# VHH binders against Glycosyltransferase family protein 64 C3: the designs that were tried, part 24

Target 1, 302 residues: Glycosyltransferase family protein 64 C3, of Arabidopsis thaliana (Mouse-ear cress) (q9c975)
Amino acid sequence: DPDPCDATNQREFQKLRSDQITVLINGYSEYRIPLLQTIVASYSSSSIVSSILVLWGNPSTPDQLLDQLYQNLTQYSPGSASISLIQQSSSSLNARFLPRSSVDTRAVLICDDDVEIDQRSLEFAFSVWKSNPDRLVGTFVRSHGFDLQGKEWIYTVHPDKYSIVLTKFMMMKQDYLFEYSCKGGVEMEEMRMIVDQMRNCEDILMNFVAADRLRAGPIMVGAERVRDWGDARNEEVEERVRDVGLSSRRVEHRKRRGNCIREFHRVMGKMPLMYSYGKVVNSVGEQGLCRKAGKLVFCDRD
Below, E stands for the ipSAE of ESMFold2; O stands for the ipSAE of OpenDDE; V2 stands for 0.75 times the mean of E and O plus 0.25 times the DockQ between their complexes.

## First folded at step 9 (VHH; framework vhh_7nfr_2)

Design e7 (from d8 with S103G Y112H; at its last look DockQ between E and O 0.74; V2 from the best seeds 0.63)
Fold by ESMFold2, look of step 9:
Structure e7 (fold): chain B 302 residues (1-302), chain A 123 residues (1-123)
Amino acid sequence: as target 1 above (302 residues)
Amino acid sequence: QVQLQESGGGLVQPGGSLRLSCAASGFTFSDYWMSWVRQAPGEGREWVSDISGSGGYTYYADSVKGRFTIARDNVKNTLYLLMDSLKSDDTAVYYCARELYYGGDSEGYFDHWGQGTQVTVSS
């Protein structure tokens, strides 16, 4: 088994393809396969997508089902993008961020199997990323915060600021796959182990990695049409495959992710997450809005 | 084939105690968060508690905190709920469930459930 962290697999940024992206989609639930097929077909129809890697993380899925999935993905997707179905080497959520030698683009799009986004918004997000290649760019955001009463870091939704982009839609520099999976020594090993213990929070850890390297916050991008099937308010699925006790589950879920933030802070000995403000949208005027030094400003076009 | 089987329910007086068990098979038990969920007659389902694969992290609904203890034995592949200071409001069918999380900040869901065990608290 080749070492994904072999230094020869990390190609120079300047030698990677700059005009296209590679889409990395996690798949797990056999129930979501029809939705996954639709999402892959949508991405494949965009001229900015070079390849799509479906990363299958459910070890219980029969090989016959995976073979049929691959056939459907390649047969019924209309674009020229290369489509691969990869059975993950482990059930670890960290495996979604393993570097892969087949990824030849500067940008990767990390996404889940339950988020649909229109092609124009995808292309806009890529335009924003190209102007900010060291930042995480995404459509779903959250915040870390400090609870003064409890004297601890928390995970929250704040109306005015954010510091965390979710893997529902996270566009980033390919180099962060190596930073997450292959670098940072004992500290990163412990933090990846926390992700394994929690079976959660790989997205938060990637935000820690990017923020620590860049010393700047992420960028929120607006979308014309986005559907989040993982949101319980959008659930039309069978009860046995959806969240139960939704109100109490949402509180518990946020407490668990707050625990991840506290654990990552403890291991690193610092809080690298940086706040960003505002949402970059496709403006109707001459100039769009861009993020500079944590402020939302008009983009510089000249 | 994933299998979850609850046991240990029964009739108990207010203030009493019970220990629920859930035997798991067909998957690597220690890899998954496990939860207890209950459903009282005529009510919706209520999440009670969950526990990490290693057992190192536990969470409880406010309604049971301080009275219930979730535990697991990864050698025996068994999930437990130790219930103390039981109240009439704890009367419900209790289900063992395996958590599915894969991806962003979705609230998640349970992909496998047991058949449930009845707990009745009455005098």
Scores: ipSAE 0.505, ipTM 0.795, lowest interface PAE 2.0, mean pLDDT 85
Fold by OpenDDE, look of step 9:
Structure e7 (fold): chain B 302 residues (1-302), chain A 123 residues (1-123)
Amino acid sequence: as target 1 above (302 residues)
Amino acid sequence: QVQLQESGGGLVQPGGSLRLSCAASGFTFSDYWMSWVRQAPGEGREWVSDISGSGGYTYYADSVKGRFTIARDNVKNTLYLLMDSLKSDDTAVYYCARELYYGGDSEGYFDHWGQGTQVTVSS
C-alpha cells in the first residue's frame, strides 16, 4: 500500500474543489448497514457532495458482505456523488483521518454511520465552513475543564462554552488529515498511540491538533434536524447495544475521555484547546434527536 | 466465531473472595476492551468493571471500587475478576462482555456476551 503520508501525494490546495465536499463515513457494525445505506443515500442526494467514502473498520466482516454492501450503496444512492467502500487496513480509530489522494475537495466532512442530518443543515454547515475554512465546524460539541479539587483536566459538557467538536459531524479542511496523520513528529505519534490504547479520543486529538495550529476554537452550527441513532437514550436501540448501568457507565466514560485530555496535555506540554462561545444558527434548533415512544424528539426530553 | 465462557462462580460467605474467569476465542483478544457485567435477581444489568486491550487502563463501578480487581492474560486469552470482601448485594449472574468502540463520544457497545456464572453471597 502506498504511504499515505508521501508528500508527492499531497494535493495542492488551490487545485482542490471549493464548491463541494468529500464525506468520510466510518462504518464498523454489520448491524448498522441498513442505516448506513440510508445515510449514504441522504448525503448522495446533496448537490454539494462530490464523493462519499465509506471507511470500514471491522476486519472481521466477510468480503462477500462488503461486496454486497458496495453494490447496494452504488445502486440505490440517487445522487451523482461517487461512492467508494474502503476496508481499512487496521481497526485503529486513527485511520479515519488518513489522507487520501482520491479526496479532491478542500472541505472534508467526518461523520459516523449513525448520524443523520438534513440537507439544509448540511449546506449551512458548509457555508459556515467556507467563511472559516481553518476552523473545525460541527453540530455536536463538548468542553474541557479543570477540576480544582482533583487538580486535573476533565472532559465535560458546558452550557455556555465549548472547545471540542465531535466526529459525529465534523467539517474541516483536508489539510488537517495530514496534520493529524503525517506531521507533529514524536509527540503526535505518542498521542496516536494513546488513541489506539484507549480505543477512543481520536476526535479530541483532532481538536488538539486544530486548536494548536489555529489558536482558535471550533464553530458550533445549528441543525434543523439531526438524529443520533447511536445515542443510548433512543428507545429503539437494540438490547445488545443498550447501555448497561447507564448512570455509572456514562460517568466512567467521561472520566475515560478526561484521561485522554490529560494524556494529550502531558505529551504536548500545553493545553491548546480554546473555548468558543455561541452557536451559528440558520434556525433555532437543538442538537440530538432521539426516537421515543415512536416519535422523534430531543434526546434530553423525557 | 466469537466465544466467551465464564467460570469461577459459586456460593461464598459475606467477606469471602472469588475469582471469576472468562475464556475468550474467535478474535484477537488483546485488541478489545473487555467488561464484567452483573445482573441481580429482579434487577437490570449493571456494569461492574472494564479493562483496556493492553491492560493499562482499568475502570470500576463505585459499588465495587476497592473490592474488585479486573485483570487479563492476553497470552491465555482470559479475562479475570478478583472479588474480595464480598457482600450480599454482590449476588448476581456475572457476564463477560466484549466492548466495541466506534470513536467519538459514543460509549462502548457490548457486541458479545458469555452465558454468565452465578455468584451467591450468603451466610
Scores: ipSAE 0.677, ipTM 0.865, lowest interface PAE 0.8, mean pLDDT 90
ESMFold2 (binder alone), look of step 9: mean pLDDT 87; pTM 0.883

Design e8 (from d8 with S103H Y112H; at its last look DockQ between E and O 0.54; V2 from the best seeds 0.00; counts 0 for: pae E 2.3 > 2)
Fold by OpenDDE, look of step 9:
Structure e8 (fold): chain B 302 residues (1-302), chain A 123 residues (1-123)
Amino acid sequence: as target 1 above (302 residues)
Amino acid sequence: QVQLQESGGGLVQPGGSLRLSCAASGFTFSDYWMSWVRQAPGEGREWVSDISGSGGYTYYADSVKGRFTIARDNVKNTLYLLMDSLKSDDTAVYYCARELYYHGDSEGYFDHWGQGTQVTVSS
């Protein structure tokens, strides 16, 4: 396989398509294949989507199953978007940000295989990105903070400010793939290794990279209809996933992500993350629909 | 096929010690976070501890912190739980589980479980 960081593979930004986006979807769980198919079909129906790349990260998935998946994706996706299924060479979370020569659009959408977004919201996000092409644009946001008692950086949720966009739905300039994967020297390599060790926090690292370059925070956009199937607040999440004391684990997970922030800060020698304020909304819609009692409701609603 | 098999459980007096083992096969052991989870009678499953693939990161539930030690041998494909100062409340079936992390804010989930080993702390 050609070196993804080969300079000859880097396309000039001006020569890339500006009217459409490339969607990079991370897949891993075989159990989510039906949902993935639905998500791909939805994206393919959008006129702004040029291509969809499903990045499959599970090396244990049988080839036969992947072949069937590819056939299904191509057969049942109604749009004109080209669809590709790529089995990742490694299970590294960093692999989702590898530059690819097949990506011919300025804008790239990074998303998970368990998030559904309506077409109107997708188009709106793209519109916002077009006006701010150097900024990360997304629907799910978090924040860094400094715990004065512990004298350490932490990962938090804040109602009024945010500094981190999650890869659930993240639109960005294609160049950031190269910035993440190919640039930054020894420091960036060390931070990627931390991601590999933690098996998490690639999204936080991308925010570090973008913020360090731009010296601005991300943009949160509102979505009319966003369903996060991976949200633990969904009642239908298979018992197998929920059975472990959710509350204690959630706290631990947040702490772990805080540790990522601390490690990245240590390596970089600075805190590049910047706070943004405000939400750009096309309509008054709350983020994150969950299925409760058989109905789609806002995840924050009991 | 991924397989996990726990061993080392038994009956112990309060204040005693046990060492649990989990033999793993069918996957690259060092690439995965591994957890111990326990289930007491009539209660739900409780996360106890986990350890990163390399063993560089370890985490514990507050209920076992300072008493339990999680470790792994990647050459032997074995996960360990050293349990000291055992209490009656530690009585449970202990499971080893493989953790899966593949996207950002989502909590890792367990995609494979062992059959469990019984730990009984009783005077």
Scores: ipSAE 0.654, ipTM 0.858, lowest interface PAE 0.9, mean pLDDT 90
Fold by ESMFold2, look of step 9:
Structure e8 (fold): chain B 302 residues (1-302), chain A 123 residues (1-123)
Amino acid sequence: as target 1 above (302 residues)
Amino acid sequence: QVQLQESGGGLVQPGGSLRLSCAASGFTFSDYWMSWVRQAPGEGREWVSDISGSGGYTYYADSVKGRFTIARDNVKNTLYLLMDSLKSDDTAVYYCARELYYHGDSEGYFDHWGQGTQVTVSS
């Protein structure tokens, strides 16, 4: 696109496709290409996917390799979804949220090149999003918090609440692409610059944007089958045990993401993130009341 | 063709100081977070310190905080580790490592490593 932020490129929500989604997948590592091809093929097999845009962020990748990648994506992906490979003009993580004129759906799915999810869970996430189109909907969640000892905002995992959806799987209305990339003036420019300096945290910034606009938290959905190939805990245990000293780097990495939260709070002058509770799943049970020994209790399921 | 080459290791007494250097080539050095990682004989690798591409953000393992300083010179494409108040348990091979660009919530992987430089703290 010649001007992704041209004001006439933001189409009315009601005029966009309502029954399908556009998938935006980041790609960078040439070694991850076989997995990326599998993930694209999986998304393309779903009737709810209108198009898939592979956003290639590695500027050093040879044109021949990109040509072969595109041929493989086209040849080995079933279904009717259109597939595009877009070589991004910069390695900035902010570029994953640029609006694009080819996106004609109300919903976009932001995802990474290392997460697999089954088709039924994808379709369930879309049904939840359709009932909540202003909210971020995703499978992977985290929390902000306030550390009383350090007197500072932190990034953490909380067992009972969450406020942040990760770009591993994040479904949202396409309007947020414009809010992130094109609006908010000097404050958003400064926050996008922080993302560039950290080489991280674009997902956290999108959560700030959505929470500030909506004044409500995101929604976590369950998945029946999901595999996160980017999680080091899914690698061979013997190699991970030998490098046990690297576990302290996970703690420091979360402190890095906490720095992002503190900087976004400082720039905005407020904390828009809000907690949500519970996980929406696509299975329900019936729980009736039964009389046992003269009192009313929940029925057993067998 | 990414290349990382450490230097500056050696034998020092407890309480002494060393400055390690890591010469980087084959990539745009200022685009990447860089790390120091160490490995004592027969043990796993232990993360020591990180620095952002611009140098504006630094992080340290608890075991070295206050004693070590990470720095970089993006004109010379060189990463540094200034080690002060060295202790015997700082004895290790010290590696320069480049973070993989693209891992949001997961800790980054190190996709390239130097050959290491030996630091020995002994009296």
Scores: ipSAE 0.470, ipTM 0.773, lowest interface PAE 2.3, mean pLDDT 85
ESMFold2 (binder alone), look of step 9: mean pLDDT 86; pTM 0.874

## First folded at step 11 (VHH; framework vhh_7nfr_2)

Design g1 (from e7 with S106K; at its last look DockQ between E and O 0.77; V2 from the best seeds 0.72)
Fold by OpenDDE, look of step 11:
Structure g1 (fold): chain B 302 residues (1-302), chain A 123 residues (1-123)
Amino acid sequence: as target 1 above (302 residues)
Amino acid sequence: QVQLQESGGGLVQPGGSLRLSCAASGFTFSDYWMSWVRQAPGEGREWVSDISGSGGYTYYADSVKGRFTIARDNVKNTLYLLMDSLKSDDTAVYYCARELYYGGDKEGYFDHWGQGTQVTVSS
């Protein structure tokens, strides 16, 4: 396999397409194939989507099934977008950020195979990105914080600020794939290894990389219709997952992701994550700050 | 075929110690996080502890923290749970489970379970 980090594969930003995006979808579970097909069809129907790459991370999936999946994806996707199904060489979560020579757009959308977003929201996100091409743009956000009691960095949800965009729906410039996968030297290699060991936190690491380069936080965009099927609150979640995925596991999961933040911080020797404030919405609404109950809040927030 | 088989359960007095083992086969053991989960009578399943593939990361439920130690031997494809200072509340069927992660903010899930081993803490 060609070296994905070959400098010859890095296209000049100016030569890349600016009018469309490439969608990189992670697939793994056979049980999600029907949903994946729906999601791909939806993205394919958008005029702003040039290509869709389904990155299949499960090496145990039979070839016959993947062949069938590819056939279905190509036959039942209505748009003109090119569709590819790529068997990943490893199950590494880092693999989702490998640069690919087939990507000829400036903007790349990273997304999961269990998140649906409406076309208008997708287009809106792209419009926001075009105005801020160096920033990560997404719908799902989290935050970092410093716990004074424990004297440690933590992963958290904050109502007023955020510093992390999740890979559920993350739009970025293509260059960040190279920054993540090919640059950063020994430190970046170590952090990628941490991701492999943790089997998590590739999204956090990408935010570290982007923030370190740009010295700015991500942009949260609103979506009109977004469905996260991977959310444990969904009724469709298997009973076994529900039974064990109780509140205790959520707490532990957050702690674990906090540990990722701490590890990345340790390796980098600094905290690059930057806070952002506010949500960009597709409404010509007043994005102004209002004083409510003695606090400055966004006027559109209840 | 993925197989997990627990052993080491039994009757122990309060304050006693027990070591559980889980023999794994049918997959690359070192590539997966492994968990212990327990289920007491009449209660739901409770996550107890997990360990990363390399063993470099370990996590514990608050209820067992400081008392239980999770370990693994990747050469022997075996997961262990060392249980010290056992309490009556630790009485449960203990399951070994393989853990999968899809990345991002998604919680891990268990795709394979053992049959479980009974641990009874009683005077």
Scores: ipSAE 0.777, ipTM 0.905, lowest interface PAE 0.7, mean pLDDT 91
Fold by ESMFold2, look of step 12:
Structure g1 (fold): chain B 302 residues (1-302), chain A 123 residues (1-123)
Amino acid sequence: as target 1 above (302 residues)
Amino acid sequence: QVQLQESGGGLVQPGGSLRLSCAASGFTFSDYWMSWVRQAPGEGREWVSDISGSGGYTYYADSVKGRFTIARDNVKNTLYLLMDSLKSDDTAVYYCARELYYGGDKEGYFDHWGQGTQVTVSS
């Protein structure tokens, strides 16, 4: 029952190992367990993964099911990564960002139990993070915006810029767990309470923490294959998600997350989020166009 | 065991008003966002409104905004929908539903539903 903020006060994060990452996967839904097992196995197959912590936040899950999950995770996951199943002491969404003394890597990957990424793209994201260790690095991005009509901050998607990395796949330095959970005094306490009230927005708050500290935006990385099984627009998504009209639910969801941005801005008295532009891709190719055989093609193409 | 039970539906003329109730039991009611969802004959389910556990945050579908008010009483463990200025296209079975949400950029799931109560707006 040690206070995670007390246990981490003396950590020297810069001395933690830098050649590997620790994966922190949030788990909640029992019906997602088969997919979670596949995702854990996929991460464990990569040599850059030192350990995987499955953070189980659903207090209603039977102990027998959790025992079976742990056995499957350890039995069917290849590689040398240490695998742990941790039943969270709280159902708070803030708990996914608690610092943990067992995490011995500089980098952590925060991810969901229904997002799958290929190994090459995982390793590329790590390469980008190693070159930018203070920035949030991820494959899914969103934006804050300012609605001039309503004169308020909103949560949106811009086609050409972003300011928010989603916890679907968010790689970051471990220090931000401590900053989120243990620092910032009464302002952070109130903002974590807003997360609890909204039952949402812990990822947005982490973006506020990182942006405020760094005074720079996040980095989007491209992936060869990334599958978002939990997106309600999938035809194979579970029936419980498709019980209601998709467009009205997406509007409500964006309004709720926009409200979080407005509340965090109110509490902090400033907007630390900054826009980033461009997607880093694992590709170096000819950019110039040449006319060949009556067509405009890349100059290095026959 | 989670139980949700709607009441208060009925027949009403256009322009009329109704108050729906949903009695909740088997869980800590104030910890959960709750929603009203409706289903018209031959249609899919349409989300109508939701409210935070404390009652401090409310959201409405555009089709009902300004006419419907969601509320909750955490002492009585009861969810309400106050419907004013009812129109014929508000005719539906109305369900209360408990939202389950577990982080990230994800819409909430509804893990428990009531039986529904019929609202019919007819002249």
Scores: ipSAE 0.659, ipTM 0.858, lowest interface PAE 1.4, mean pLDDT 87
ESMFold2, look of step 11: ipSAE 0.646; ipTM 0.860
ESMFold2 (binder alone), look of step 11: mean pLDDT 87; pTM 0.879
ESMFold2 (binder alone), look of step 12: mean pLDDT 86; pTM 0.877
OpenDDE, look of step 12: ipSAE 0.754; ipTM 0.898

Design g2 (from e7 with S106R; at its last look DockQ between E and O 0.67; V2 from the best seeds 0.67)
Fold by OpenDDE, look of step 11:
Structure g2 (fold): chain B 302 residues (1-302), chain A 123 residues (1-123)
Amino acid sequence: as target 1 above (302 residues)
Amino acid sequence: QVQLQESGGGLVQPGGSLRLSCAASGFTFSDYWMSWVRQAPGEGREWVSDISGSGGYTYYADSVKGRFTIARDNVKNTLYLLMDSLKSDDTAVYYCARELYYGGDREGYFDHWGQGTQVTVSS
C-alpha cells in the first residue's frame, strides 16, 4: 500500500477544488448499513459534494457484504458524486484521518454513519468553512475545563463556550489530514498511540492539532435538521446498548475522554485547545445573544 | 466464534474476597477493551469496571472503586476481577463483556457477553 504520507500526495491548497467537498464517512456495523445508505444518498444529492468515501473499519465484515453495499451505494445514490468504499487496513480510529490521493477538494467533511444532516445545513456549514478555511467547523461541540478541586483537565459540556468539534460532523481543510497523520513527529505518534489504546478521542486529538496550529477554536454551526441516531435517547438504539445503566456509563465515558485530554496535554506539554463562543446560524436576522439570568442565551428564545 | 466464560463466583461473607476470571476465545483478546458488568436480582445491569487492551487504562464504577481491581492476562486470554471488602450489595451475577467503541463522543457498547457467574455476599 502506498504511503499515505508520501509528499507526492500532498497537493497544494490552491490546486484543490474550492467549489465542492469530499465526504469521509466512517462505517463499521452491518446493522447500520441501511442508515449508511440513506446518509450517503443524502450527501450524494448535494451539488457541493464531489465525492463520498465510505471508510469501513470492521475487518471482519465479509467481502460479499461489502460488495453488495458498494453496489447499493452506487446504484441508489442520485447525485453525481463519486462513491468509494474502502475497507480500512485496521480498526484504528486514526485511520479516518489518513490522507488520500483521491481527495481533490480543499474541504473535507468527516462524519459518522449515524448522523443525518439536511442539505441546506450542509451547504451552510460549507459556506461558513469557506469564510474560515483554517478552522474546524461542526455541529456537535464539547468543551475542556480545568477542575480546580482535582487539579486536572476535564472533558465537559459548557453552555457558553466550546473548544472541541466532534467527528459526528466536522468540516476541515484537507491539510489537517496530513497534520494529523503525517506530521508532529514523535509526539504526534505517541498521541495517536493513545487514541489506539483508548479506542477513542481521535476527534479530541484533531482539535488539539488544529488549535495548536491555528491558535483559534472551532466554529459551531447550526443545523436545521440534524438527527443523531447514536444518541441514547433514540428509541431505535439497539437494546444491547440500553441494557447497561446509561447514566453511569455516560459519566465514566466523559471521565475517560477527560483522561484523553490530560494525556494529550502531557505529551504536548501544553494545552492548545482554544475556546470559541457563539453559534453561527443561517438566519438573516442577527440573533442577538442576550444575557438572561447571567447566561448568554439567544434573545428570541424564551 | 467469540466466547467468554466466567468463573470464580461463589458464596462469601461480608468483608471477604473473591477473584473472578473470564476466559476469552475466538478473537484477538488484546485488541479489545473488556468489562465486568453485574446484575443484582430485580435490578438492571450495572457496569462495574473495564480495562483497555493493553491493560494500561482501568476504570471503575464509584460503587466498587477502591475495593475491586480489574486485570488481564493477554497471554492467557483471561480477564480478572479481584473483589475485596465485599458487601451484601455486591451480590449479583457478574458478566464478562467485550467492549467496542465507535469513536468520538460515542459510548462503548458490549457486543459479546459471557454466561455470568453468581456472587453472593451473605453472613
Scores: ipSAE 0.763, ipTM 0.900, lowest interface PAE 0.7, mean pLDDT 91
Fold by ESMFold2, look of step 11:
Structure g2 (fold): chain B 302 residues (1-302), chain A 123 residues (1-123)
Amino acid sequence: as target 1 above (302 residues)
Amino acid sequence: QVQLQESGGGLVQPGGSLRLSCAASGFTFSDYWMSWVRQAPGEGREWVSDISGSGGYTYYADSVKGRFTIARDNVKNTLYLLMDSLKSDDTAVYYCARELYYGGDREGYFDHWGQGTQVTVSS
């Protein structure tokens, strides 16, 4: 395959198709294939989705299983969206953010294979993104913080503010794929290498990229129905992969994510993450959101 | 074909020390986080420690912090656990495990395990 950065280097991203999105779904666990098929079917039923790329990163998956997955994805997904199953050529987690010349939409949805979001909420998120095309828009958020006792940046959850959108559901302009993968010189090369070393934190790095460019925080949107099968508090029943010290693993995981924030801060010499507050919701019963002059605003009451 | 083989277990008095080794083959060892996990008789498995592919990042369960040291030699494809100040509660089978992470805000899971090595701390 050609260098994705060369293939997209001359692209005028702002002129790409603006009425639809391309969904980029990471897939890895063979045990999540039934859920992945459900998620793809759901996205394909929306008229705002032009294409869905399933980015398969597990190198050990048998070709027969991938063939069956592709057949199921295309057979049981309604709508006109094109569906592709792409076996990734690199084991790097950074590969989920490679720009692709086949993606002809300004907006992309980055998502995981274990989060179910309903069609109305998908379409609402797109409406919010269209009014804020430079911002990351998503349904799952976290925050950076500064631990005064340890005198260090940490990865945490605050009750009333956030600065990080998770790739569980992250809608953004395609430009950020190019910025992440192809720009920033030695600084970004080192930060992408940290992602590879940590085997973690590609989503946090994308938040750094967007925040540094925009100088504004992300937007959290509410969803009507959400299932997050990837929540660490769910019990794993799969015999091959057992839940091992789940509570201590969650603590360790948060510490690793905090290390990523500290490493990215060290490399950049600054903290570009910005706090945002509040959640944008689709309120149609008492006060809803309306489009006026291409912007999403509150409707008049009554 | 991924293989992990532990060694170095044995019987030790409280306060003693042991070094566990795990020989790895069949994959690019330096690309993966590696973990030690232990299982005491009649108990579930408990994560002990992990280490990044380069060896630059290490994490420990609170129960072993300050007493155990995880290390790796990427030339010899070997993972180590240096155990000091051993207590009777450290008695367990110790497993070497390869961690797999695939994106997002999720802890990894272990896709390959060794057969384990017994550590017994008793007077």
Scores: ipSAE 0.565, ipTM 0.818, lowest interface PAE 1.8, mean pLDDT 85
ESMFold2 (binder alone), look of step 11: mean pLDDT 86; pTM 0.878

